# Miniprotein binders against Heme oxygenase 1, chloroplastic (HO1), part 22

Target 1, 212 residues: Heme oxygenase 1, chloroplastic (HO1), of Arabidopsis thaliana (Mouse-ear cress) (o48782)
Amino acid sequence: SKGFVEEMRFVAMRLHTKDQAKEGEKETKSIEERPVAKWEPTVEGYLRFLVDSKLVYDTLELIIQDSNFPTYAEFKNTGLERAEKLSTDLEWFKEQGYEIPEPTAPGKTYSQYLKELAEKDPQAFICHFYNIYFAHSAGGRMIGRKVAERILDNKELEFYKWDGELSQLLQNVREKLNKVAEEWTREEKNHCLEETEKSFKYSGEILRLILS
Key: E = the ipSAE of ESMFold2; O = the ipSAE of OpenDDE; V2 = 0.75 times the mean of E and O plus 0.25 times the DockQ between their complexes.

## First folded at step 10 (miniprotein)

Design t6 (from z4 with M97E; at its last look DockQ between E and O 0.73; V2 from the best seeds 0.74)
Fold by OpenDDE base, look of step 10:
Structure t6 (fold): chain B 212 residues (1-212), chain A 99 residues (1-99)
Amino acid sequence: as target 1 above (212 residues)
Amino acid sequence: STDEIQRQLEKIRLELELALWDMAWVKLFLRELGDSEAARQVQRLIEQLEKLLEELERAIEQFKENGDPEILQKAQDLVKQAEDIMEKAEEILEDVEDS
């Protein structure tokens, strides 16, 4: 039996198709008016992205670390944690003479939303947890490399490096997520899956900061 | 050993899943850029990569049942096809950078 993470993956991969089908129907009307933003990443925009990303990871990692909730306790010290790596990268930017910005509205909004979900809606929170570590971290590697090629003289950031094999780290987290979800009702599973669109929206708003 | 082959196959499966996540994030980025055409192109690549992953999963399951001696070669051929798909996604990003 494919575990619940396979359902989450399937929804994550398909939401991008339905939004493009609905956006393809709506964007046939709205694409006419928005100039295609040029791929012009800036160091300032990328720093906003890194800072807001760090705030999201700090929020997730603190919630999990401080939680006595059995569901969250399984996700302590997975090796997927990014807050420390991002702190190292931001220190490198300071050493290069860049000013590190304060967190912006996208990061603050998402951080606050995660705190609210952690207390009230564990199934929705786990949806965000999954999508942030799998999509934002693991799936961010190609974009991160292209940004580095364009504005950072091919500097590989610690944000895109893991202590161990990333595939194995993700597998270990997947197994834990599958085990946690075995106790969930179909309604709880569906509620988790329905939250995927919001996770991608909030992550997309942070990702857009690269171009700001 | 059969156990070592299974570990290698599982590693390859996870690598293909990582490629899917990279593609999904590239698509999200292109959508946030407002390049819906590039995003649709990447979506077609995602669907191709999903089919490769499903083929690998079926091959792994068949190997558990019957012990196909060519399973590692089949899995490696699927990885190569996935690499070619990832390269096409990079080309799409480069074309967007040059536009």
Scores: ipSAE 0.690, ipTM 0.856, lowest interface PAE 0.9, mean pLDDT 87
Fold by ESMFold2, look of step 10:
Structure t6 (fold): chain B 212 residues (1-212), chain A 99 residues (1-99)
Amino acid sequence: as target 1 above (212 residues)
Amino acid sequence: STDEIQRQLEKIRLELELALWDMAWVKLFLRELGDSEAARQVQRLIEQLEKLLEELERAIEQFKENGDPEILQKAQDLVKQAEDIMEKAEEILEDVEDS
């Protein structure tokens, strides 16, 4: 009953177990020196989050659609694509009178890393692809709703809307990923799993922009 | 029919999996906010939901073996328990938002 995708989910759900133990028993001063953030989002901070997120989705979706990367052909047209939805949202913000910021370091850094992975390390690229669509966008709906409630008068962004049933769109991707992974060695699968923590680290840096 | 019940059970499984991703992202957000205690509370809720999902997966395998339609009622009871877990996660997030 265990497919490889179940291993990927298992790793994602247990992130910060090592960090939690280390923070409880042997903490580093760098973690303790972090500023304590408050839940006080602004539209300007949220726009930084949306723009950096769009850069990441632009990067993923351009790579997937590129005929020169046939390795990723199974992941074309999943219905999960977010770049165009984010473009629609950013146009709405322009209509409200907001200036759309340029991408910042968190988004630029992750975009560059994804480009390097796509060419040199397909298993790692697929790990990041999976976690970005499952966590960053699909899993982001609850936080997105709370931000909208606080600063957007409950406006529902297109970024959190899908054409069709989201759970089924995700299942279709799970099936494609399990099929691709059938040919992977245990070492390749383990390498894919090793990138999970890094994917959440990069996504967390972008997510923090909401609080900036 | 047996196929219809199997489709319903799989749909329930997919919904519980989605809930896990919602909670994982909430946990990440709480860590970025610096609220490690709230993040640990959500981690415990993730673990509870994982146990329910494991129970559901075992029930689905049992249904494949014996075709017992009462497994669907068991799965629906698990959904109600998962909803309670998600309500607790929502309360944790609301408390952080209000402070």
Scores: ipSAE 0.806, ipTM 0.883, lowest interface PAE 0.7, mean pLDDT 86
ESMFold2 (binder alone), look of step 10: mean pLDDT 84; pTM 0.814

Design t7 (from z4 with Q6L R7E; at its last look DockQ between E and O 0.70; V2 from the best seeds 0.78)
Fold by ESMFold2, look of step 10:
Structure t7 (fold): chain B 212 residues (1-212), chain A 99 residues (1-99)
Amino acid sequence: as target 1 above (212 residues)
Amino acid sequence: STDEILEQLEKIRLELELALWDMAWVKLFLRELGDSEAARQVQRLIEQLEKLLEELERAIEQFKENGDPEILQKAQDLVKQAEDIMEKAEEILEDVMDS
């Protein structure tokens, strides 16, 4: 096949189709389905999203920085790192007179899960690493631009800026991921792919904070 | 030259891949908002863009094999189609944001 990262992208792009194919399973929700609503951005909601997102990037990037594990060491200094950029953004909001909230359960829960995966389940950790950087930050630019237009007087946050060409930075990471996966068995690759839905569920819970 | 054309084709391919991630995140947002119809519309746009990317990848393979300069024009046409798809996704997002 082409490369393992293409398999990861293929799974991510088809999540809705997989959910529709659930056989005989019933999902009983303890609360009512979320009603459809228009989205009117607020700085308060956006700050909740940014703070919980930063906790996830703090966690991910510290794990990578501190690791002597050869696989994780390949992902040091990719140019995709977001924690410092978010710190700069939050300082700017504070300068504008906003209160910076504390992290909440969505960010804390995902951060805890990433710490567990990094130690116990490297293939699963790599799946989350990939989807966080490709979807959460790189894929978040369209929404980020619209928020800036509505509530930030068109200020572009540092969170949505990269040093160099983003598409090339992502390609460099894809090449490293493909190299790492060359020695994985089919079973190990499938295990990595199986975490895709969960990574988007966690990211979705953080993204939902923007609606607050 | 042949090398310049191949570099441009690869850059186009990378930008289409990035556009897929933009749309995947918008889809996730629409699901969290609870607008399942809008999310389904974006899913169909993702599928259209995936087809364009597959066409581009085949065209790049053919260029490597035969050096046909018409491949660059085909790639530029695919970019314009991709831009139309992205504009539709942005309109869906803007509609959700309007009061």
Scores: ipSAE 0.805, ipTM 0.880, lowest interface PAE 0.7, mean pLDDT 86
Fold by OpenDDE base, look of step 10:
Structure t7 (fold): chain B 212 residues (1-212), chain A 99 residues (1-99)
Amino acid sequence: as target 1 above (212 residues)
Amino acid sequence: STDEILEQLEKIRLELELALWDMAWVKLFLRELGDSEAARQVQRLIEQLEKLLEELERAIEQFKENGDPEILQKAQDLVKQAEDIMEKAEEILEDVMDS
C-alpha cells in the first residue's frame, strides 16, 4: 500500500493554475491574464526571496523544535532544515556589500499562518511542512541554479546544499510522514490534501519576489 | 548482490522523485510569471516523468518477486528518459527567460 505521502505528491503535481481549471469549464469570466512578468531576476528581488524564505523556515523549525506535540516531535533534526543555511547565504551577500532587506508581507503572512495552523490544525500544518521542504527546498534547485547563472556569477548557495544525500533525507521524512498519517482518518487525510493549494499559493507569492 | 541492486534501484527511484519536485517548482514559477502555456507544457512533462517513476516502481517490485537480470539496465534507460524530460523543462524555462 502506497503511503499517504504519495497522495500528497499526487495532489502537489496536479495543482492546476486557475487558468487550467477553467479550460475544462465553459466560456465563463475573462481570466484577468496577469501580465506575463518578464523573467528579469534582480539581486534585490532574490534577497527579498531569501529573507522571506528564511522567515518561513525559522518559523517552521521553531514550531517543530519547541513543540511537545508527538506528531511534530518526529520531525526534529531531519537534516532538511534551511534556516541556518539561509543565514550563511545572507551573510555572504552582506560580505559582498549588499544590504539585507527586512521580511516583506508574503513571508510575514505565511509565517503567521503557519503559527496559527500549528496550534489549531495539525493536518493542515503537516501539509505545509511537506510542501515547503519538498517543493520549496528540494524542488527549488533548478530555479536557484538559473537565478545564480543570471545574477550571482554561478555562486552555489548553501540553501541548495544538504549535509548528506538529499534523496535519503527526503525518504526518511517521507517514511515518518507516512507513519504519522497511518493514524489519520480519511477526513483528516482529505483535509491535509485540501490545504495543498494554500501552501503553493503562499510559496508562490514568496517565489515571485525574485522578480521584484 | 540482490541487496546492492535494490539499494541502487531505490536510489534511482528517489532521484526521479526529486526530479518531479524540481518540475513542480518550475511549474509554480511559470504560473507566477503568468505564462500559463509554459506551465501547461511543464505539467505534461510532469505526467511523463510520473509514468517513468511508476514503471520503475513496478520493475522494482517484479525484481523483488521474481528477479530480473536486466533490471539495472531498465532502470538506467528510465533515468536517461527522465534526464531528457528535465532537459526539456530547462529549455522551456530558458525560452521564457529569453522572451
Scores: ipSAE 0.801, ipTM 0.897, lowest interface PAE 0.6, mean pLDDT 90
ESMFold2 (binder alone), look of step 10: mean pLDDT 85; pTM 0.824

## First folded at step 12 (miniprotein)

Design w1 (from z9 with E47W; at its last look DockQ between E and O 0.59; V2 from the best seeds 0.00; counts 0 for: pae O 1.7 > 1.5)
Fold by OpenDDE base, look of step 12:
Structure w1 (fold): chain B 212 residues (1-212), chain A 97 residues (1-97)
Amino acid sequence: as target 1 above (212 residues)
Amino acid sequence: STDEIQRQLEKIRLELELALWDMAWVKLFLRELGDSEAARQVQRLIWQLEKLLEELERAIEQFKENGDPEILQKAQDLVKQAEDIMEKAEEILEDVM
C-alpha cells in the first residue's frame, strides 16, 4: 500500500549503497591513500554550479508549465520551483562584482536530455523531476551551507529558501507523484526506477562544478 | 486528536526521509571528490538513519494499534538522533574541506 515514491526513494538510497559495496570490495586492495585533495570550493566553481542548476530547473519548469500532458500538469506551481530563486541569487553575485558564467556542458547536456525525455518518455522524465527536486531539498542544502560558510561569508541564498514549509511542499508533490504512478503499469514503474542512476549521474556532474 | 498526532508523525517521518536524502547527496559529493573513506563513513551514517526511520515506522504502527500516548515524544527523540547523525555528516564534510 506504500506509494510509488517510496519505491523511488528506496532505489535512490540503494544506488548510493550499491556503489560502496563494489568500492568496498575493491578498496580492500590498493586504496593508495591519495591524500584527498582538500575540497576548496571557489566562487567561480560554485557560480558554474548555480548557472547549470538554473538551466536544469528552467528546463523542468518550462516543460511542466507549457505541457499539455495531464501527468505534467499536476506538477505546476508546486512551490519547489528554483529557477526564479536562482535568478535572484545570480543577480546578487553580479551585484557583488562577479561575472556570471554561461552554462557549461553538464548543464546543457542534462537540459537537452530532459527535453527529449519530456516528449518521449514521461516515466523517465518524472524520475528526473523527482530526484532533482528532492535531492536539492535535502543534501543540496547541506552542501550549499558549507559552501556559503567557506566562500560566501555565510550568505544564505534564495536557492535554499522556500515559500512555505518545505516538508509540506514535498509531501504535496509526493502525493501527486503517487497518484500519477497509480495509473502506471509495473513495467512503466520499473522503467521510471531504472532511470534513477542516470539522474544521479547528471546531477553529480553538475555538483562537481563546485570544485572546478 | 489521533488525526493530529498522525499528521505530526507523518511530518517527522518526512523530516527523517529528508535527512536520508541529505546524507545520500553528501555521500555522492564525497564520492565525486574522490574521498572514498569519507563516503563510506557517510554510508554508515545513512544506515543508522535508515534504522531510525524504520523505528519510527514501527512506532507509528504501534500507535495505530494501541494509541501510545508517548508516541510524539518517541518520534521527537528519533529526530534528535537524526540531527546528531546529520551533525556527524557535517563534521565529515568539514574534515574534507
Scores: ipSAE 0.337, ipTM 0.685, lowest interface PAE 1.7, mean pLDDT 85
Fold by ESMFold2, look of step 12:
Structure w1 (fold): chain B 212 residues (1-212), chain A 97 residues (1-97)
Amino acid sequence: as target 1 above (212 residues)
Amino acid sequence: STDEIQRQLEKIRLELELALWDMAWVKLFLRELGDSEAARQVQRLIWQLEKLLEELERAIEQFKENGDPEILQKAQDLVKQAEDIMEKAEEILEDVM
């Protein structure tokens, strides 16, 4: 049987498809959709993305590591932790002569929001935890590879390296999350799912830094 | 052996799930870039991959019941289709670079 985590994946994979038009009406662009014509990666834009990402992973991993809350304690030492890996990458960029920027509003805002959720809204926090590790880091590998090809002379960042088999590390987290969610009411599960769009909104604002 | 085949099938399932996350992140990037058409193309690929994952999961259940070793070949064929889907997603990403 599939557990709650499959519901979380299902919602994440369908965020765009929830837009609907009224019966009989033509499709209309109601959201501002001003495309950037093409993406030309730069190290400076990538560094802004990496630094704000690191702040988010710093936040998640400190919350988990310091927590006595049983739900959060299940997620200690998953092998998915990214903050140290990003530190190593940023040190490498500094060695190459790049200035390492300070965190910016997207990362700072998400970090503060995650701290608030961790204290006041555990189901929402778990939603963000899941989508950050599964989408932001594990799911970020294709973009990471293309950036490395274009501007890093094919250097593979530590951010995209895991000790062990990534797919199994993710499965271990799914199993833990499914067990945790067995204690949740349907209402608590729905609340967790409702945060999925916001999680991707915040992660998208950080991801957008790569274009800057 | 049956146990080895089941371990291989589960590994394949896990890799297809990981591929879904690769595509979800690419879709998010394309939306942030403002290329709604490319993002919709990736969403279609996500649906295709979800269908393959559903087919694989049914095949895994059938294997648990009957031990048919030919199900491993079906799973490998699904992997080839998933690789094609991932290649298409990568091409869409390359087109905006």
Scores: ipSAE 0.839, ipTM 0.906, lowest interface PAE 0.6, mean pLDDT 87
ESMFold2 (binder alone), look of step 12: mean pLDDT 85; pTM 0.830

Design w2 (from z9 with E50Y; at its last look DockQ between E and O 0.70; V2 from the best seeds 0.00; counts 0 for: pae O 1.8 > 1.5)
Fold by OpenDDE base, look of step 12:
Structure w2 (fold): chain B 212 residues (1-212), chain A 97 residues (1-97)
Amino acid sequence: as target 1 above (212 residues)
Amino acid sequence: STDEIQRQLEKIRLELELALWDMAWVKLFLRELGDSEAARQVQRLIEQLYKLLEELERAIEQFKENGDPEILQKAQDLVKQAEDIMEKAEEILEDVM
């Protein structure tokens, strides 16, 4: 029996594919090729991204750390935690003479939403937890590298470093997620899967801050 | 040992899965930038990478059945193909930058 994380992955991959199928059908008509404005990341935009990301990770990690809920307790100290790493990176930027911005609306909105889900909807919360950590561990690194190449003189941030083998850390979390989901009904599983689109939306809004 | 080979295969599987996630986020990023064409190009790469993952999964099942001694080499070849796909995704990102 393929674990529930495989279902989550499948939904994640499929959402990425379905949106293009719908866009491709619509775009055959009227997308005037607006010249894709060259993506020009700024340090200020990237700092907004890092600060909002830190707020999201702080929120996740505090919820998990403070929770007595058995489902969340399984995800303590996974090695995927990013809040401390981001704090280190933001201090580095401050040492470089950059002003660290306050969290913006995307980060605040997502943080608040995660708090609400943690209390009311554990299955949806776990969906966000999974997508946030796994997305960063994947495409987030590629984007971060390209940003670093362009605006940070190839500085490798702690945000993109893990204490241990990342593949193993991810596998351990996957196994825990599979175990937790074994106790879920099909309806609870489906509810978790349905939350994937919202997770991508909120994460996408934060990612867009790089371009601000 | 068969168990060690199985562990190595699972590691390779995870690497391909991570590559899929990488590309999914690259696609999302390109879409957020409004570059629909670049996003479509990355989607084609995602589909290619997904086929590689399916091929690996089939190879793993075949190994369980017959103990194919070349399974690790086959898996490594798939990883190389995945790396080539990832490089193409990076090129697409560079072109948009």
Scores: ipSAE 0.304, ipTM 0.659, lowest interface PAE 1.8, mean pLDDT 85
Fold by ESMFold2, look of step 12:
Structure w2 (fold): chain B 212 residues (1-212), chain A 97 residues (1-97)
Amino acid sequence: as target 1 above (212 residues)
Amino acid sequence: STDEIQRQLEKIRLELELALWDMAWVKLFLRELGDSEAARQVQRLIEQLYKLLEELERAIEQFKENGDPEILQKAQDLVKQAEDIMEKAEEILEDVM
């Protein structure tokens, strides 16, 4: 009786434990020979993360905005859109005297993959749309606060601000996704779910830029 | 009044779900940092919070059927437990910074 979006959430949360257990076995052997990593935020690393993130949001939001595909139309004007907020943030960094880097391979690779999915595999595209907005932006708030505290004098970036209540904006998207998925076969639903691991792998590669 | 309580319960549910996604992103970060033990610790916290969220979701469905306002107190207890879990996750993140 649970809706499809609850399956998506379950897979997203379980996936981290399965991947880590497998990686943990390998990483434990490797890490036993390595020191524990530490992270000191830098503006340069953060900018690499923000720029590649923006390319992904540019890609998602243009695909949705320009699409004639009925499923994608349900996801126009969600209030979750991040590209313009990131543009404002990058302009602020430029005004502070920082050089804004060009997008790098992690963002470019994910952008290209999303464009391919949007044309040939809408269920897979929707999986990535969901995990990017729920994890990458909405879920990124704790790390965003820590970065702001350490290197931005507690400035809250526009990337972490929403017009309206974030939790309600996300709920509206969950309801739209459940409605769209009612038309999907079990096989189409499974295909959507199967992209979850890849969505976190791509997002992780972009997130890794923050460590530069 | 019943509709007001339902709105309050749903707001609490949405806040717990946001917390869950915060923790998922922190876990992903710790994995990219190469601290697999810290990431595993956060995964266990994710599992605890996920259980609390599902318990709340079941309670909300029961409230829609019976209107029992005692469920608000249960929801507040779940929020307190969730706050403790989130504090632990934040400490893990602080430890690597």
Scores: ipSAE 0.837, ipTM 0.903, lowest interface PAE 0.6, mean pLDDT 87
ESMFold2 (binder alone), look of step 12: mean pLDDT 84; pTM 0.817

Design w3 (from z9 with V96L; at its last look DockQ between E and O 0.55; V2 from the best seeds 0.00; counts 0 for: pae O 1.6 > 1.5)
Fold by ESMFold2, look of step 12:
Structure w3 (fold): chain B 212 residues (1-212), chain A 97 residues (1-97)
Amino acid sequence: as target 1 above (212 residues)
Amino acid sequence: STDEIQRQLEKIRLELELALWDMAWVKLFLRELGDSEAARQVQRLIEQLEKLLEELERAIEQFKENGDPEILQKAQDLVKQAEDIMEKAEEILEDLM
């Protein structure tokens, strides 16, 4: 039930994740009315999102798989791994005749940051690990379904399929994280929580690629 | 049986938690789209769902104390309310697409 992971969820649910949103909020009083935003997804924008997302999952999953850090061993083979699923999806797009783009700055920047965190700052790395799997992939299902409906003839991507029950896979990770965090000082827990906003900022920059 | 009811209640709790993550990601998307009003609407839906989850968690604790089988019906009612909340979030997305 409750534990440190509840604090992580609480912080995530309260976030303001973009400096541009803050600037827009400051300016809303000065503009008579802002137009309602519209979005028409394209396969090309979605591919940019998927490719940069894959680089992030490649990074996370290789770090975990190859790590000698005891804390990270708890997070091997969670069933949440996405890199292989995304590889299958990108091959399918290629078979449909689409050009697969190269990774761009949002994915590259986050990948590099995760590599630095994994070596130097395990609590921060765990914060990003948690929010990427819970929000970016598991939480991405509603948007993923709407995109599939509009541009993929309702094809469900492998990225949104799990072997087993997703809610139980997530619960297993919560239990592992709560156990790991029992060894942390309050200061280490706070440091983990402080990275939440940054994790959503990086994920938001990748998510914005869908709008391109 | 009490064990079966406990299993069903836990499954419901897990699904409500998953729904919170769906909405958090939708909120992030709306902010990236630049629709701060829609993002605030989703934040209010998140808060509504958090209240339902809190109510469910209290009910699960009460079930552990007294074994009242009627708690499963209350949990199912909370699921219907959560489904209404998720439908509203989907409608917000549909209006923008």
Scores: ipSAE 0.843, ipTM 0.908, lowest interface PAE 0.6, mean pLDDT 87
Fold by OpenDDE base, look of step 12:
Structure w3 (fold): chain B 212 residues (1-212), chain A 97 residues (1-97)
Amino acid sequence: as target 1 above (212 residues)
Amino acid sequence: STDEIQRQLEKIRLELELALWDMAWVKLFLRELGDSEAARQVQRLIEQLEKLLEELERAIEQFKENGDPEILQKAQDLVKQAEDIMEKAEEILEDLM
């Protein structure tokens, strides 16, 4: 039996196909080539993204570090932690003469939601934890690097560097999550899977800050 | 040894699974940013990567049955094809910028 993370991956993959199937049936006619609106990332927008991302990671990492809950204790010191890396990057921007913005509504909203879930809904919280770290390590890294190449003169940020082999770090977290989910009921698993869409929305709202 | 080959194949499998995950998240972000066309392009790349993963899984199973001496080369060729697909995803992102 492929572990619970495979179910999570499958849900993530399917959430994207169902919407396309509905859009693809309607848009077969009037795909007006809306010119792909060129993304115009700004350093200011990117800084908002980094600051809000840091708030989310600070929130996750603090919850996990301070928790005595056995489920969260398994996810301490995964090597995927980003708050310190983001702090280093933001200090670099400050040294370059940029003003570091305060966290915006997307980051604050998501941070608060994560705090509420951590107390009330561990399965949903773990869904967000997984999706946030895996999103960044995957497509978030691809997008963020391309943005950085364009606006930061190819400066490689610490946010996109890991201490160790990223594939192995991700695999270790996957194995831990599979083990934790072995103790879950089917209902708890389904509840975790249902939270995936919200995680994507909140992460997407933060990512949009790059273009702000 | 057969065990070492199996470990290498499993590593390659994990790399392809990660590539699929990368593409899934890129697609998601493109959708969340409102770029449905780019998201559709990335979906086609996902489908290509899924086929490569299925090919690798079949090759691994064939190796277990028959001990194909070229299995590592086949797996490496699949990784190269996955890298080419990932590069196309990066090109899609570059074209958006």
Scores: ipSAE 0.380, ipTM 0.699, lowest interface PAE 1.6, mean pLDDT 85
ESMFold2 (binder alone), look of step 12: mean pLDDT 81; pTM 0.782

